# VH-VL binders against FAD synthase (ribL), part 4

Target 1, 153 residues: FAD synthase (ribL), of Halorubrum lacusprofundi (b9lsn4)
Amino acid sequence: MTRVVAQGTFDLLHPGHVHYLEDAATYGDELHAIVARRTNVTHKPAPILCAEQRRDMVAALTAVDEAHLGHPEDVFVPIQRLDPDVIVLGFDQHHDEADIAAALAERGIDCRVERASGRDPRYEDELLSSGDIVDRILKQRGSDCDGAREGQR
Below, E stands for the ipSAE of ESMFold2; O stands for the ipSAE of OpenDDE; V2 stands for 0.75 times the mean of E and O plus 0.25 times the DockQ between their complexes.

## First folded at step 1 (VH-VL)

Design C4 (framework fv_cosibelimab)
Fold by ESMFold2-Fast, scan of step 1:
Parts: C-alpha cells; sequence; structure tokens
Structure C4 (fold): chain C 153 residues (1-153), chain A 121 residues (1-121), chain B 112 residues (1-112)
C-alpha cells in the first residue's frame, strides 16, 4: 500500500487546498495530511484558526484519509512516524524538492518528493488564497487598527 | 461528533477475567492511540496501557504487565482491555481515552463513559 | 520514574481565583507537555487544558495553564470561580523513560 503525505497550514480552506489534496491523493492508496501548528509558521502571519479546527476541516475532505497535527519543535516528527512513500509539496511552497529530500534522507526517511500542480480561478469571484479571503473580510466588514489613528479632522 | 462507547458494568469473582470494550464512532480509529485508565472508588486516575491500532502493538504500565491485554479490531473500530487474575483491589471504573498517535505527549481528546467492574466473592 | 504531586484539596468563594499546582519529583516539568482534566462526580474526565496552556474548544478563558521551571511545577488557574467548577482536577504528563502516562493524585476543588 502506498502512503502519501501532504502538508500545509490550511487556514481558511479554499479551492486551492482542495485541488492540492486531490492531486496529492493520486500519488498513492492512502493520503495523510499534516496541518502545521502556529510555531511551524515563523515567517508568515499566524493562522486565524486554531490548529485543531484546521485539522478537523482537512480531515472532512473526501481526498484525505487521515489528518494530523504537526510537531511544535520539529516538522519531521509526524513524517517519521507516518513513514510515507511519497511527500507531495504544494504548488506554491517555497522549498525545493531537492532540499526537502536531503533533509528527509539525513533523518533516515526513504520517500519520494513530488510537487502538486497549480490551479487557475474558475470564475471571477473565486478566492484561492487565505490572504485574499482576509482582505475581502477587511474591506467589507472592517479595517485594520491603523485607520483608528486618522480620527483628528 | 467523536464518541467512545464502552460496554456495560460487570460483576466478577476473584481469579476470573474481564474484557471491556470501547467502540469509537464519528472519527479516526486506526492511527489514533487508545489508552485504558482505571479509577478505584474514591481514588485517583491510574494509566494501564495504550494501543495504536495501525501498529498492532500495545504497551502496558509495569504494574499491569502480564495481567492486562489490550487489543483493537479495526474492522469494528473497537478497542478491548482484558484484565486477568482479578482481585478485590481491581474493583474500579475503567475508562478508554483517545490521543493522536504520533506521540504519547498529546492530550486525551475524548473519553469513554466508563465501565464499572466489581470483583467480589 | 517520576511522580506528579498535587494538593489534596483547595477551596475558594465564587468569583475569586484559585491556582492548583502539579510538581514533578524528578526530571524537568518542561521535558513533556502537561494536561489538566476536570472530573465531576459520576462523570468521566474532560480536558480543560492540553499542551501546558492550550484550551479545547468550549472551555472558558477563565481556565489557564502555565509552567514554572524554577519550581518544577505546572499550574492550573481558574478565575471568576463558578459553582459548576467544583470538581476533581488531575494533571498528567508523559514519562519517556517508562513509555507511559503519569497522573497527579488529583485535587478536589470546593466552591463555597
Amino acid sequence: as target 1 above (153 residues)
Amino acid sequence: EVQLVQSGAEVKKPGSSVKVSCKASGGTFSTYAISWVRQAPGQGLEWMGVIIPIFGKANYAQKFQGRVTITADESTSTAYMELSSLRSEDTAVYYCARSPRYDYLYYFDYWGQGTLVTVSS
Amino acid sequence: NFMLTQPHSVSESPGKTVTISCTRSSGSIASNYVQWYQQRPGSAPTTVIYEDDQRPSGVPDRFSGSIDSSSNSASLTISGLKTEDEADYYCQSYDSSNQGWVFGGGTKLTVL
């Protein structure tokens, strides 16, 4: 049986996440998703939703057989425990396949590293980014705190 | 909704065995760990052992090694705890509890309702 | 091989704040995550704090957890005490050397 791992933050699910997981599932018989904790995301804004909720939403998707939380100190701990045959990176993830493969090899993990295909918007209002969703909310329901300092007129 | 449903109360004689079941529904079974914890009347919680169904192996607290057997049936999403050579001191409520499988450091996220096992002569 | 030691009982009035300690006898309290479980009479335990300081969905923010390495202890703090908080509270951590879970002895919280 071929075990596939996909990984990401999965904050505010959008069709891009669904496409990624569906594409990852085609690489094997069983798809496991690893959902990053806030401590695993040091150079991006923190996720809006807690890790457990993001995991539960990912677990509900048809393409996903199991969803798991990442380890707060070492992103490779769940990967070592799952012992996958293939890891599928997201289309826009900044790490090279070779760099990830080298890190896995150093930890004794023998698996292939592949990259998922990208997806274009299917209609004008389709949002394929958590950042775009947050931006839409801020424009329609409120503004950031810097606007409050404009009060003197 | 994740739910752990345990079998009903049992009354056993000293020297016999008891087998308690814990059926998981509404969530993942095979890759999550199932622990067994007991609580004697008026006493605290005592961990007995754990199984991760996909690995098929159980680990036991030293105190129970040789008397307890924990098994899992993935086809029915049910974990079992069998305790042999029962003594009156084994009278307790027995709980199953679930945690994520990648380490034993993660919390118990769901608990069964408990099964009272009474050992009397 | 370690023990987790809790006070046997604590009491406080409604609206006040209470803190329950959990002290590890050997090895660092910070070596493994600490969880806190609440058990009301006749009920199974439920999780109020996991991974030192995290709250499950549905647990009020009146419940908080902390770790103090200097005293080798974890603490559960409950502010704005309500009568419904009356319960036994258990801390829990993992013993890596014995590959198993350790529970504290439990603390009975009485809200008078």
Scores: ipSAE 0.000, ipTM 0.474, lowest interface PAE 16.8, mean pLDDT 82

Design C5 (framework fv_cosibelimab)
Fold by ESMFold2-Fast, scan of step 1:
Structure C5 (fold): chain C 153 residues (1-153), chain A 123 residues (1-123), chain B 112 residues (1-112)
Amino acid sequence: as target 1 above (153 residues)
Amino acid sequence: EVQLVQSGAEVKKPGSSVKVSCKASGGTFSSYTISWVRQAPGQGLEWMGVIIPIFGTPNYAQKFQGRVTITADESTSTAYMELSSLRSEDTAVYYCARHEGEYDFWSGPMDVWGQGTLVTVSS
Amino acid sequence: NFMLTQPHSVSESPGKTVTISCTRSSGSIARNYVQWYQQRPGSAPTTVIYEDNQRPSGVPDRFSGSIDSSSNSASLTISGLKTEDEADYYCQSYDSKNHYVVFGGGTKLTVL
């Protein structure tokens, strides 16, 4: 039985997240998702929703067998506990598959590293990023005030 | 809380090697992410590489590949940086620093630093 | 494979405000978080700003960080300048393509 791990922030669920998890699930028999805590996010603005809520939403998806919170002090702790056969990186994630595979192999973890496919919008109004959703909310519901660049405008 | 204590100053001849140690106390050493950063007198900070002790796999900056070796000994909570084929331009203060553990790999801030080790290459 | 460029030095009088820039040579400055470190002579660096604009516990609110996408730069601003702020300041980001930590060249702040 093949265990697959997917990782992400999953703030404001959108179809890109669903595609990633569905694609990841095809690599094995059971899919576990690791949901980053707010303090784990380094390449994007801090998530709007708390980690527990994001985890619960991911856990409700049909493709996901179990969802876990990331470790606040060590990104490798959930991976070691799950002992996966495959880790599937998101299409736009910056990590190199070979570098991650080498790090796992040095630890003695026999794990393959794959990358999910991307997808195109299915219709003209489909939003495929949390940033786009935030922008839409601000334009339609909020007041546009002058301010520092704190997050995605 | 977490402290990093480095080995003492060294004077080395050109062509030799130097091995600097960085002993950690507090926290869980195996879960650390430890970078090595050097600074020549009056110059800026220069990143050399990183190790995650739990995996034992180092990553090196392009400039130092082939000359630097970073290792860790979990039993003594100590990280090491060895630089070979020393030249006069390697004279610098060498720092170890821990990346905050809430981030992916080594993308987070370096929140705890060792005191630095002066390595002088002369004679 | 990007560089972070800082001015070599800045100087200002006590009580004034100073801003230090950090410009990314390729790719968006917003792609990766920017940290700022303060280093006094003979000492190891300490973090004054992390994640673009966050302050560690113990850092005065006179220190602030910002990102400007139009100039592709990050900035460290110190208001109410004090003599103890005199130090070298370094910006730092992460190159996710090559998995490198990237430092700016450093800025020497002189308080008259």
Scores: ipSAE 0.000, ipTM 0.519, lowest interface PAE 12.9, mean pLDDT 82

Design C6 (framework fv_cosibelimab)
Fold by ESMFold2-Fast, scan of step 1:
Formats: C-alpha cells, sequence, structure tokens
Structure C6 (fold): chain C 153 residues (1-153), chain A 121 residues (1-121), chain B 112 residues (1-112)
C-alpha cells in the first residue's frame, strides 16, 4: 500500500486546492493531507479560518483519506508519524525536490518527492487563490474607506 | 515585528576568512530559510546560498562552492556566513535575507541592514 | 541556466507611470515566481512585489507586477511616481534545474 502526503494551508478552499489533492491522490493508494496551523504560517497574513475548520473541510474532499493538523513547533512531526512513501508538492511551490528529499532522508524518512501538475482557469472569473477570494469579498461586501461606520461587530 | 540585524563592518587581508552574523527577531527562526546575497560596489545583487535551519541543510551558488559555509544556531536565532580565501573582488556589502518556511521558495521578505566587508592588502 | 535582463535605466516625471521589464533568456518566465526589490543608495533592498504580482504589507497599490508570456518577461509598474520612488529595482526568480537564485542586473529609476 502506497501512502501519499500532501501539505498546505488550505484557507478558503478553491479549485486549485481540489486539483492539487486529486493529482496527489494518483501517486498512491492512500492520501493524507497535512493542514498548516497559524503558527506554521509566518511569511504571509494568518489564515482567515481556524486550523481545525480547514482540516475538516479538507477531510471532506473525496480524494482525501485523512487530514491531519501540522505540529506547531516542528512541521516534520506529522510526516514522521505517517511514514509516507511519497510526498507531493503543490504545482506553484518552487521548493527544490532534492532539498526536501535530503532533509527527509536525514530524519530517517525513506520517501519519494513528487510535484503535482498545474491547471489553468476553466472559465472566466474562476478564482484560484484564497487571497483573490478575500479581495473579492472586501470589494463587493465591505468598505476599507468608510470611517463613519461604527458598531460592536 | 520581524527584524534581521547583522554584525558590523570588517576589513580583512587577502587569503583570510570572514564570518558575518545575522540575528533574527520576531517570528519563528526555525520555520524560515536564511539566504546570503552580496553586492560589490556599483554592482548588482548576487546570491551566495541558503541555510534551512529546520532541515539542517545548506545549498550554495556554484560560483561560491568550496569557499562559502552557511550555518545557523537556533538557540541564539542567528545565521552565519563564512567566506574563505578572500580576494580583493570579494569586497562587497553582504546581506542576509529571509525566505519563508520550508514550503515557500526564494522570495526574500525581510532583509538585514548589510555588512560591508573590505578586502585590502 | 538562464539570465534575467532589465533596462539599465529609466526616467520619468513625478505623477507619471513607469514600467520596468525583466526578460528571461531561456525557459518560460511563468515557470517560476518573479519578485521585485527596491534599493535606495546606502540602504538594504526591500520587497515591493513577490510571487509575480503580490504586494507586501505597507507597499502602496501604485506598485504592481505582471507576467507576459508572449514576450517572456515580467514587468514592474509604478504609477503616480513620487521622488521617493527613485531607486534601483531588481527582479529575481529561481532556476529549479540548477538550484540557483537569479537576479536581474538592476534598473536605475530617476524621477525628475
Amino acid sequence: as target 1 above (153 residues)
Amino acid sequence: EVQLVQSGAEVKKPGSSVKVSCKASGGTFSNYAISWVRQAPGQGLEWMGVIIPLFGTANYAQKFQGRVTITADESTSTAYMELSSLRSEDTAVYYCARVGDYRTLYYFDYWGQGTLVTVSS
Amino acid sequence: NFMLTQPHSVSESPGKTVTISCTRSSGSIASNYVQWYQQRPGSAPTTVIYEDNKRPSGVPDRFSGSIDSSSNSASLTISGLKTEDEADYYCQSYDSSNRDVVFGGGTKLTVL
């Protein structure tokens, strides 16, 4: 049985996430997803949704057999526990497969590193990023220039 | 807030070595890679290498293979770049720059203030 | 191994729009993310655009990035030019095959 691991933040699911996980699932018999906690994301704004909710949404996807939370202090702890045969990187992640493979080997993990295929938007106005979704919400439902509106919201 | 603070300027003789430090504050040190980029007077930016503390791995630009060593000390949240066999053409400002955690690639989101290393006889 | 080519210098008046190009010599510009850095004399570089077209917190929306696959180039566009925008601008990408970070040669922006 071949065990595959995919990793990501998965804030505000979009078709790019679904494609990534479906492609990752083709590399083996069992797909496990690792969902990053807020403490694992320090190079960009914190995810909108809490880690447990993001995990539950990922777990509900047909391609995913199990979804797990990342470890707050060591992103490799879930990977070591799962002992995967393959780790599949996202298409837009320009991480060096060789560097990841070497790091895994040094930690005693015998694992192949692959990369998912990408896909283009399938129709006009398809949103393929969480940031684009947030921007759309702010532009259509909110106002960042309204200094007069106050409340307990 | 995230800040990278580098060691002070150094003057070195040809053939010697220099070791520049980069202390990170704010954020989680081990979740980020630290790159070193240099800039000779009047010249552009040149990448030297990266250390990924969480992995314990370093990778170097081909031009610097064998002369540069990049290390990290997680207990002090400090990365180091040591360049050996110094030549006059190594005179440059050396910058450390942060790369996101192991899932992000060579996007430099924060930069140190730079360290001037002068190699003269 | 590829190179990123930028114009040596560009000049424009305050209030106008300027565009700086960054052309990849081989392989598709869209194969790897492009970042843009601003460097004023005597200062460290700072990021104005990352991952092709995203702005870090604190960078005004006058700065934008784009990718043009037909010309195999990335562009940095600065609208409403201010004298404080006068600086050197560097594009940067990554060569996965050779595991190298590649910088463009830099463009000196003069605001007159």
Scores: ipSAE 0.000, ipTM 0.493, lowest interface PAE 13.3, mean pLDDT 81

Design C7 (framework fv_cosibelimab; at its last look DockQ between E and O 0.02; V2 from the best seeds 0.00; counts 0 for: pae E 10.1 > 2, unsure alone 74.2 < 75, placed apart)
Fold by ESMFold2-Fast, scan of step 1:
Structure C7 (fold): chain C 153 residues (1-153), chain A 124 residues (1-124), chain B 112 residues (1-112)
Amino acid sequence: as target 1 above (153 residues)
Amino acid sequence: EVQLVQSGAEVKKPGSSVKVSCKASGGTFRSYAISWVRQAPGQGLEWMGVIIPIFGTTNYAQKFQGRVTITADESTSTAYMELSSLRSEDTAVYYCARDQKYYGSDTYYYMDVWGQGTLVTVSS
Amino acid sequence: NFMLTQPHSVSESPGKTVTISCTRSSGSIASNFVQWYQQRPGSAPTTVIYEDNQRPSGVPDRFSGSIDSSSNSASLTISGLKTEDEADYYCQSYDSSTHLWVFGGGTKLTVL
């Protein structure tokens, strides 16, 4: 049985997330997703949804066999516990798969490293990021003046 | 909030080496990629290479392969870029920048925080 | 391998709108995300657009990004031009096949 691990934040699911997980699932028999906690996301604004809800939504996807929360301090803890045969990187990783595999092996993680395929939009108005979805909500449902919301209790 | 602080300007002779430091403060260091980008006077941005400290892995632009070495010290949250066999054409401002984080499909793909730059002048 | 081509310079008056293009020489522009960086004289670059069309916090909504697959180009559009927008602008994308960042040649924006 080949066990595959994919990981991400997965806030506000969109077709890009679905593509990544479906592509990751093709590398083995069982796909496990690791969902980052809010405290692990310091490179951009915190996710809108809590980690447990994001995990449950990812777990509901057909391609995913099981979803797990990441560790607050160490990204390798859930990976070591799952003992995967394959880890699937996101589309635009800087390093080749062999270099990452060698580095993981030094950490006691002996697995193959694969890369997900890129995905082009299928139609003109397809939203492929959580940020695009938030921007669309603010444009269509937000007030034209932020002060108007401050007038509400 | 998070800042990258680089070492000061240097003047070097042709054939020597230079080592520029980039210290991260106010944020997580180990799980982010740190890229190095240079800019010759009046010219555009040129990517040199990257390190992901958590893995210890590096990748270098072909033009600099064999002359550039990027390292990181997690205990001091500091990345280093060393360029050897310096020529006058290497005179440039060298920048470090915080790059993508390793998280699969949600990997952030841009340079969000830049160091202030380090001027390296190579003259005889 | 690919190149990103930008116009060398553009100019426009305060209050007007300007668009800067970034054309990919081979492969689809939509294959990888496009970022835009602003650099004022004597300063380090800062990000104004990431992942094709997203704005970092603190960047005004006058800045927008778009992709046009028919011309194989990305565009940065700045509306309501202010003198403080005068800077060099660089596009950037990732080449998944070589694992390298690619920068455009840069565009000097003059506001006067």
Scores: ipSAE 0.036, ipTM 0.657, lowest interface PAE 6.8, mean pLDDT 83
Fold by ESMFold2, look of step 2:
Structure C7 (fold): chain C 153 residues (1-153), chain A 124 residues (1-124), chain B 112 residues (1-112)
Amino acid sequence: as target 1 above (153 residues)
Amino acid sequence: EVQLVQSGAEVKKPGSSVKVSCKASGGTFRSYAISWVRQAPGQGLEWMGVIIPIFGTTNYAQKFQGRVTITADESTSTAYMELSSLRSEDTAVYYCARDQKYYGSDTYYYMDVWGQGTLVTVSS
Amino acid sequence: NFMLTQPHSVSESPGKTVTISCTRSSGSIASNFVQWYQQRPGSAPTTVIYEDNQRPSGVPDRFSGSIDSSSNSASLTISGLKTEDEADYYCQSYDSSTHLWVFGGGTKLTVL
C-alpha cells in the first residue's frame, strides 16, 4: 500500500486546492492531507477558518482518505508519524523533486517526492486563492447599494 | 516572535573570503528556507541563493555560482553564507531572510522575516 | 529568465493615491505570484504585499496589489498616502524555470 502525504493551509477551499489533492491522490493508494495550523500570527494573515473546520472540509473531499491537523511548530512531526511513501509538493514549490528526495534520504527518510500539476483558471472570473475570495467578498459588499441602509429597513 | 540576527560588519581585502552568520530565534528554523540577498550602496536588492535546512538543498543565482556557499546548522539554528574571491563590487549589505514554508498548495513565496543586515566592505 | 522593471521614482502628496508598476519582460506576470517589499532608509526590507494582493498582518489596508495581464505588469497602490510611506519599494517574483527569485530594480517613493 502506497501512502501519500499532501499538506497545506486549505482555508477557504477553492478549485486550486481540489486540483492539488486530486492530483496528489494519483500517486498512491491512500491520500493523507496535513492541514496546517498557524505558524506565525504576527507576520502572516490568520486563516479565516479554524483548523478543525478546515480539516473537516478537506476530509470530506473525495480524493482525501484522511485529514490530520499539523503540529503547531514542527511540520516534521506528523510526517514522521504517517511514514509516507510519497510526499507531493504543490505546483509552485521552488525545488527539484529529486534534490528534495535525496535530502530526505540523507536524513534516513525513505520517501519519494513528487509535484502536483498546476491549475489554470477555467473561466474569466474564477478565484484560485482564499485571499482573492475574501477580496471579492469585500469588493462586492463594499460596492453594493449602501444607501438602502438610510432610515428605513 | 521570530528574529534573524546576523553577525557584525566586516572589512575585507580583495581576494579574501567572508562568512556571514544568521541566527534564528523564536521559531522553527528547520521547516523554512533561508535566502541571502545583498544590496550594494545605493543599489537595489539582489538575490544570491537559498538553503532549505530540512532537506539540506541549496540553489544559487548564476552570478554567484562557484563563489558562494550557503550552509545551515540546525543544532544552533544558524545559517551561513560564505562568499570567496572578494572584489570591490562585492561591497554591500548582506541580508538573510526566511520564507514562510515550502510545503503544499499554500506555499508563500515571500521573505517574511529579514535579518538586520551585515555590511561587508571590500577595499584595497 | 525575466526581468522586473519598475519606475525609478514616484512622488505624491499626503492623502493622495500612488501606484507603482512592475513589468515582466518575458513570460506572463500571472505565471507566478508577485510580492512587494518596503525598505525605509537604513532598514531591512519588510513585506507589504504577497501573493499578488495579500497583506501580511499589521500592514494597513491602504496598501493593495494587483495584476494586469494585458500590460504584463503588477501594481502596488498606496492610498491615503502618509509621510511614513516614504521608502523604496521592490517587486519580486519567482522564476520557476531557473528556480530563482527575481527582484525589480526598486522605486523610490517621495511623499511631498
Scores: ipSAE 0.005, ipTM 0.583, lowest interface PAE 10.1, mean pLDDT 82
Fold by OpenDDE, look of step 2:
Structure C7 (fold): chain C 153 residues (1-153), chain A 124 residues (1-124), chain B 112 residues (1-112)
Amino acid sequence: as target 1 above (153 residues)
Amino acid sequence: EVQLVQSGAEVKKPGSSVKVSCKASGGTFRSYAISWVRQAPGQGLEWMGVIIPIFGTTNYAQKFQGRVTITADESTSTAYMELSSLRSEDTAVYYCARDQKYYGSDTYYYMDVWGQGTLVTVSS
Amino acid sequence: NFMLTQPHSVSESPGKTVTISCTRSSGSIASNFVQWYQQRPGSAPTTVIYEDNQRPSGVPDRFSGSIDSSSNSASLTISGLKTEDEADYYCQSYDSSTHLWVFGGGTKLTVL
């Protein structure tokens, strides 16, 4: 049995996440998704949804056999515990495959590193990032909140 | 040093209720969970339920749903477990235990501090 | 729902090494941390291992924990066995799907 690991924040799930996980699942027999905790998310806004909720949503996807929470301090702890054969990086993740491979080797983890393909938009107004979804919400609904506040003054 | 101090042994008749207390000494309630675990004579540990005082949320094992009530009083740093409709099979030592890391997304579910236990004997 | 299965009893001589297994029936053992509790006769349980392999203060380094995903099991290893180690040992984990704490059946360790 080949165990595959995918990692991400997976906030406000969109078709890009689904594609990533489906592609990751093709690399083995069993796909495990690791959902990052807020403390693991750096260089971007914190996720809107809590880690448990994100995990539950990811776990519900057909491509995912099991979803796990990340470690609050060390992203490699869940990887070591799962002992995967393949780690599949997202297409837009900034980590270099060689860097990840080196880090795994330093930790005695025998695992190859692959990268999933990206998903092209399939229809007009498709949003393939959590950030873009948030921005759309603010643009469309943010003005409604301001109007309601002005009416109460 | 944080300690959990439980109330004394109880002898109860079938059909009655028992309420066991668990007081945190050496400190106050923090953002941790208090679990109740019982152990029948010569048997293993059985989880009954949990309360998160800071949130006021509770969860019970299905076996005890409708019969167990866990509460907490933050002002006295005391958790309570009430078990109703007692039967002979409920004869056991009841423990409270603290989960040290129960805060938001950094939730861990291990019991780092245990009470001394409370023997509850149910006999006619 | 899952169960944690432990051997009923293990025994070994002082100074030797003993290992107690804890096997999860469903889902990955790596889904949630495993804890180990020691209970001496007539006493309340105490934590000897948390988060798979961490030792609380006061627990000697003779105690260690590990996870094996291939066998879907956790293990408690006690090296340099001492008479004082004679106790019941319980593994424990959390079921995220049901939000329940789950204990193993316990293992009685006898020091010969």
Scores: ipSAE 0.193, ipTM 0.750, lowest interface PAE 2.2, mean pLDDT 90
ESMFold2 (binder alone), look of step 2: mean pLDDT 88; pTM 0.897

Design C8 (framework fv_cosibelimab)
Fold by ESMFold2-Fast, scan of step 1:
Formats: structure tokens, sequence, C-alpha cells
Structure C8 (fold): chain C 153 residues (1-153), chain A 122 residues (1-122), chain B 112 residues (1-112)
């Protein structure tokens, strides 16, 4: 069995996340996703949804066999525990595949590092980042002047 | 918990090189990003570069590209910053500063070394 | 790369409140966390605020941080000002896509 690991924050799921996980799944027999806790994220805004909910949403996706929470202090702890054959990086992740592979080898993890393909919008008004979704919500619904706290379904 | 201890003050001639060390006492060395930041007398903080020991690669500020080399020795939990072709303008206190490295994010400095004064004079 | 701009100096009397701004030149201030460091003469910097508005253990609640997207700036606010708050204050952020760290120019706080 070939075990694949993908990782990310996965706040407010969008088609880019789905594409990444589907592409990652093609590298092996089972896909495990590692979902970052709020304490693992230093970019802003912080994830809107709690880590457990983001994990449960990722776990529900057809491409994902199991979803796991990240470790608050050491990003490699879940990876060492899972002992994967392949780690698939997201298309826009900054990390060099060779650098990640070297770090894993130093920790005794025998693992290949691959990168998922990118994704262009498939239809009008498709949003491919959680930041864009939050911006859309704030522009259309978020104003102290209007007094409203939530939109209409 | 991490504590950073730097090597002692140095006096160097123009055109020479200096190598400053930063020893981390905690067990998180490999999971931390270690940056080097300098401060010339009476001036602000200037970021020089970072090493993430688990990757074995360093990234540098454009101003120092080609003159600075940052390395790490995981067996001794020590990071090094070597600056070459020294000029009088390089006279500064040099700090190592560190925070936890996240797979896709970093940049908060939890701990700072005590600083190393490097004086460049004839 | 972007720049972070702070006032060169601020001054205020003991017991009052002071606010130090940190303005980002390009890209949103909200794109990356902002940290604030305090540096007293002859000492290494220490963190007073991390991740926009969090305080490390041991930092009094007189110190607070905030973000204002409309002015593209972060602010450090110190209430109940004490003479021991005299120091240089630096804001700092980073860029994950082009992995580098940016410091503001620093603000000298005088308490008189």
Amino acid sequence: as target 1 above (153 residues)
Amino acid sequence: EVQLVQSGAEVKKPGSSVKVSCKASGDTFSSYAISWVRQAPGQGLEWMGVIIPIFGRANYAQKFQGRVTITADESTSTAYMELSSLRSEDTAVYYCATGPYKYDSWGHFDYWGQGTLVTVSS
Amino acid sequence: NFMLTQPHSVSESPGKTVTISCTRSSGSIASNYVQWYQQRPGSAPTTVIYEDNQRPSGVPDRFSGSIDSSSNSASLTISGLKTEDEADYYCQSYDSNNPYVVFGGGTKLTVL
C-alpha cells in the first residue's frame, strides 16, 4: 500500500483545495490529510473555523481516506507517525521538493516529495482562496454602519 | 524552551570576514527558523537572512546577497552567520532571533540572542 | 518587498496613553501577522505583542495591538504609561511567498 500525505489549513473549502487533494490522491493507494491548527498558522486572517471542523470537512471529501490534526509545536510529528511513501505539496506552496525530501530523510522518513498541479477557474465567479471568500463576505455583508450581523440565506 | 547564546565581540579590518555563532540550548533547534538581524549604532533593526536547519537552506535579504552565508550544525544546535568583504558601515550589533517554523508559515521571533558587537576599523 | 513605516519618535507623560503606528507600503497589512518588539538601551529586543494582538506571558495588559485595514496599518497602544516603558519600539511582519522579514524603522518613546 502506498500512503500519501497532503497538508494545509483548509479553512473555508474551495475548489483549489479539492483539486489539490484529488491530485494528491493519484500518487498512491490511500490519502491522509494533515490539517493545521490555529497555532500552526502565522498568516492573517487566522482560520475562521476551528481545527476539528476543518478536519471533519476534509475527511468528508471523496479523495481523502483519513484527516488528522497537526501538532501544535512540531510540524513533522504527524508525518513521522503516518510514515508516508509520498508527500504532495500544494501547487503554490513555496517549499522546494528537494529541501522537504532532505528534511524528511534526516528524520529517518523514507518518502518521496511531489507537487500538485495548479488550477485555473472553471466557471464565472469561482473563488480559489479562502482569503478571497472572506473578502467577498466582508465587502457584501460586513459593515458596522448597517447594524446587520448575518446575511439572508 | 529555547535560550540563544552568541559568541563574543569581534574587531575586524576592512576587507576581512567575520563569523558569529548562536547556540540554542533547547531541543527545538530543527523545528525553529533562525534569523540574523543587525543594528548599527543608533540605527534600527535590519534583517539579514534566515536558516531553517531541517531544510539545510538559507534565504537572504537582497542587500546582503553574495556577502552573507548562514549555516547550521544540528549536532551542536548552533547557527552561524558569516559576513565577508567587511566595510566600516558593517559595524553593528548582530543578533540571532528565532521562532517556531511552520511548514507553510514563519516569522515570529520568540527568542533573541544577547547580541555580538562587530567593529570594523583600520 | 514592502516597507513598514513608523513615526521616528513619540512622547507622553506618565499615566497617559500613547499609540505607535506601523504602515505597510504595498500589499495588505492584514496579509501577514505583525509583531512588536521593545528594546531598551544596551539590551536585545523583547517581544511585547505577537500575531497582531497577543501578549506574551509577563507583558502587562497595558500593552495592546491592533490592525486597521482602512489605513493599512498596525498600532501598538500603551496605556498607563510608566517611565520603564521608555524604549525603542519596532513593528515587524513577513512575506511567506517571498520568504523575508521586514522591520519598521523604529519609534523612540520618551516618557517625561
Scores: ipSAE 0.000, ipTM 0.491, lowest interface PAE 15.8, mean pLDDT 83

Design C9 (framework fv_cosibelimab)
Fold by ESMFold2-Fast, scan of step 1:
Structure C9 (fold): chain C 153 residues (1-153), chain A 121 residues (1-121), chain B 112 residues (1-112)
Amino acid sequence: as target 1 above (153 residues)
Amino acid sequence: EVQLVQSGAEVKKPGSSVKVSCKASGGTFSSYAISWVRQAPGQGLEWMGVIIPMFGTANYAQKFQGRVTITADESTSTAYMELSSLRSEDTAVYYCARTYKDFYSGYFDYWGQGTLVTVSS
Amino acid sequence: NFMLTQPHSVSESPGKTVTISCTRSSGNIASNYVQWYQQRPGSAPTTVIYEDNQRPSGVPDRFSGSIDSSSNSASLTISGLKTEDEADYYCQSYDSSNFRWVFGGGTKLTVL
């Protein structure tokens, strides 16, 4: 049986996340997703939603067999514990497959590193990033300016 | 809703063994780690060990190494803790508690009701 | 191996605020998450704080957790004390080097 691992923050689920997980699932018999805690996210703004809620939402997706929380200080601890055959990187992740494979080998993890296929918007207003969703909320629901906290007349 | 239901109280003689069960319901058994924690009368909580049923792996606290065995039966969604070579100081309430398979990053989200094991001659 | 040290007991009047400390004997307290459990007489423990400062659903916001690296301690703070808060409180953290969970000795909270 081939075990696949996908990993990410999965804040504010969008179609890009769903595509990534569905594509990752095609690499094996069971898909495990590792959901990053706030302390694991150093290159992105902190997630809006708590880690447990993000994990539960990911776990509900049909492509995902199990969802796990990341280790607060060491992203490789859940990966080492799961002992996967394949790790699938997201399409837009800037990590080099060879660099990730080398890091895994240093920790005694022997698995393939693959990359998921990309996905274009299906329609002009489709949002494929959490940052774009937050930006849309601020544009449509945020105040133009602080008028002594007068939001309602 | 998730529940952990433990077996009933036991009275054992010194030198014997006890096996306590913990049956999980309302959730996916194999995707969770089950820890065992004991509490002697009037004392604090003491972690004994954990099993991750899906992986078939168990780890034990050094103090109990060699006389505790934790097992799981996925077909009945039940975890077991067997403690051998019982001594009077093993008299305690034994709890099972759940965390996700990611043992190191999980907290004990559900606890069993506890099982009193009394060791007396 | 490290130990987590708590005061044996704390006492405070209803409506006041109490703080219970949990000090790690070696290594940085911030190296691993800290959880807090409440145990009333005759009951199994229940979680009041997880991952240093998070509250489970149903736990009132008068319960809060914090980490202080200068004293190498975690703290549980309970404001607006009620008689129903009388219980034993245990801190817990993970020892990643030895693959074990560590509990503090417990603190008996009396609300008088």
Scores: ipSAE 0.000, ipTM 0.495, lowest interface PAE 13.8, mean pLDDT 81

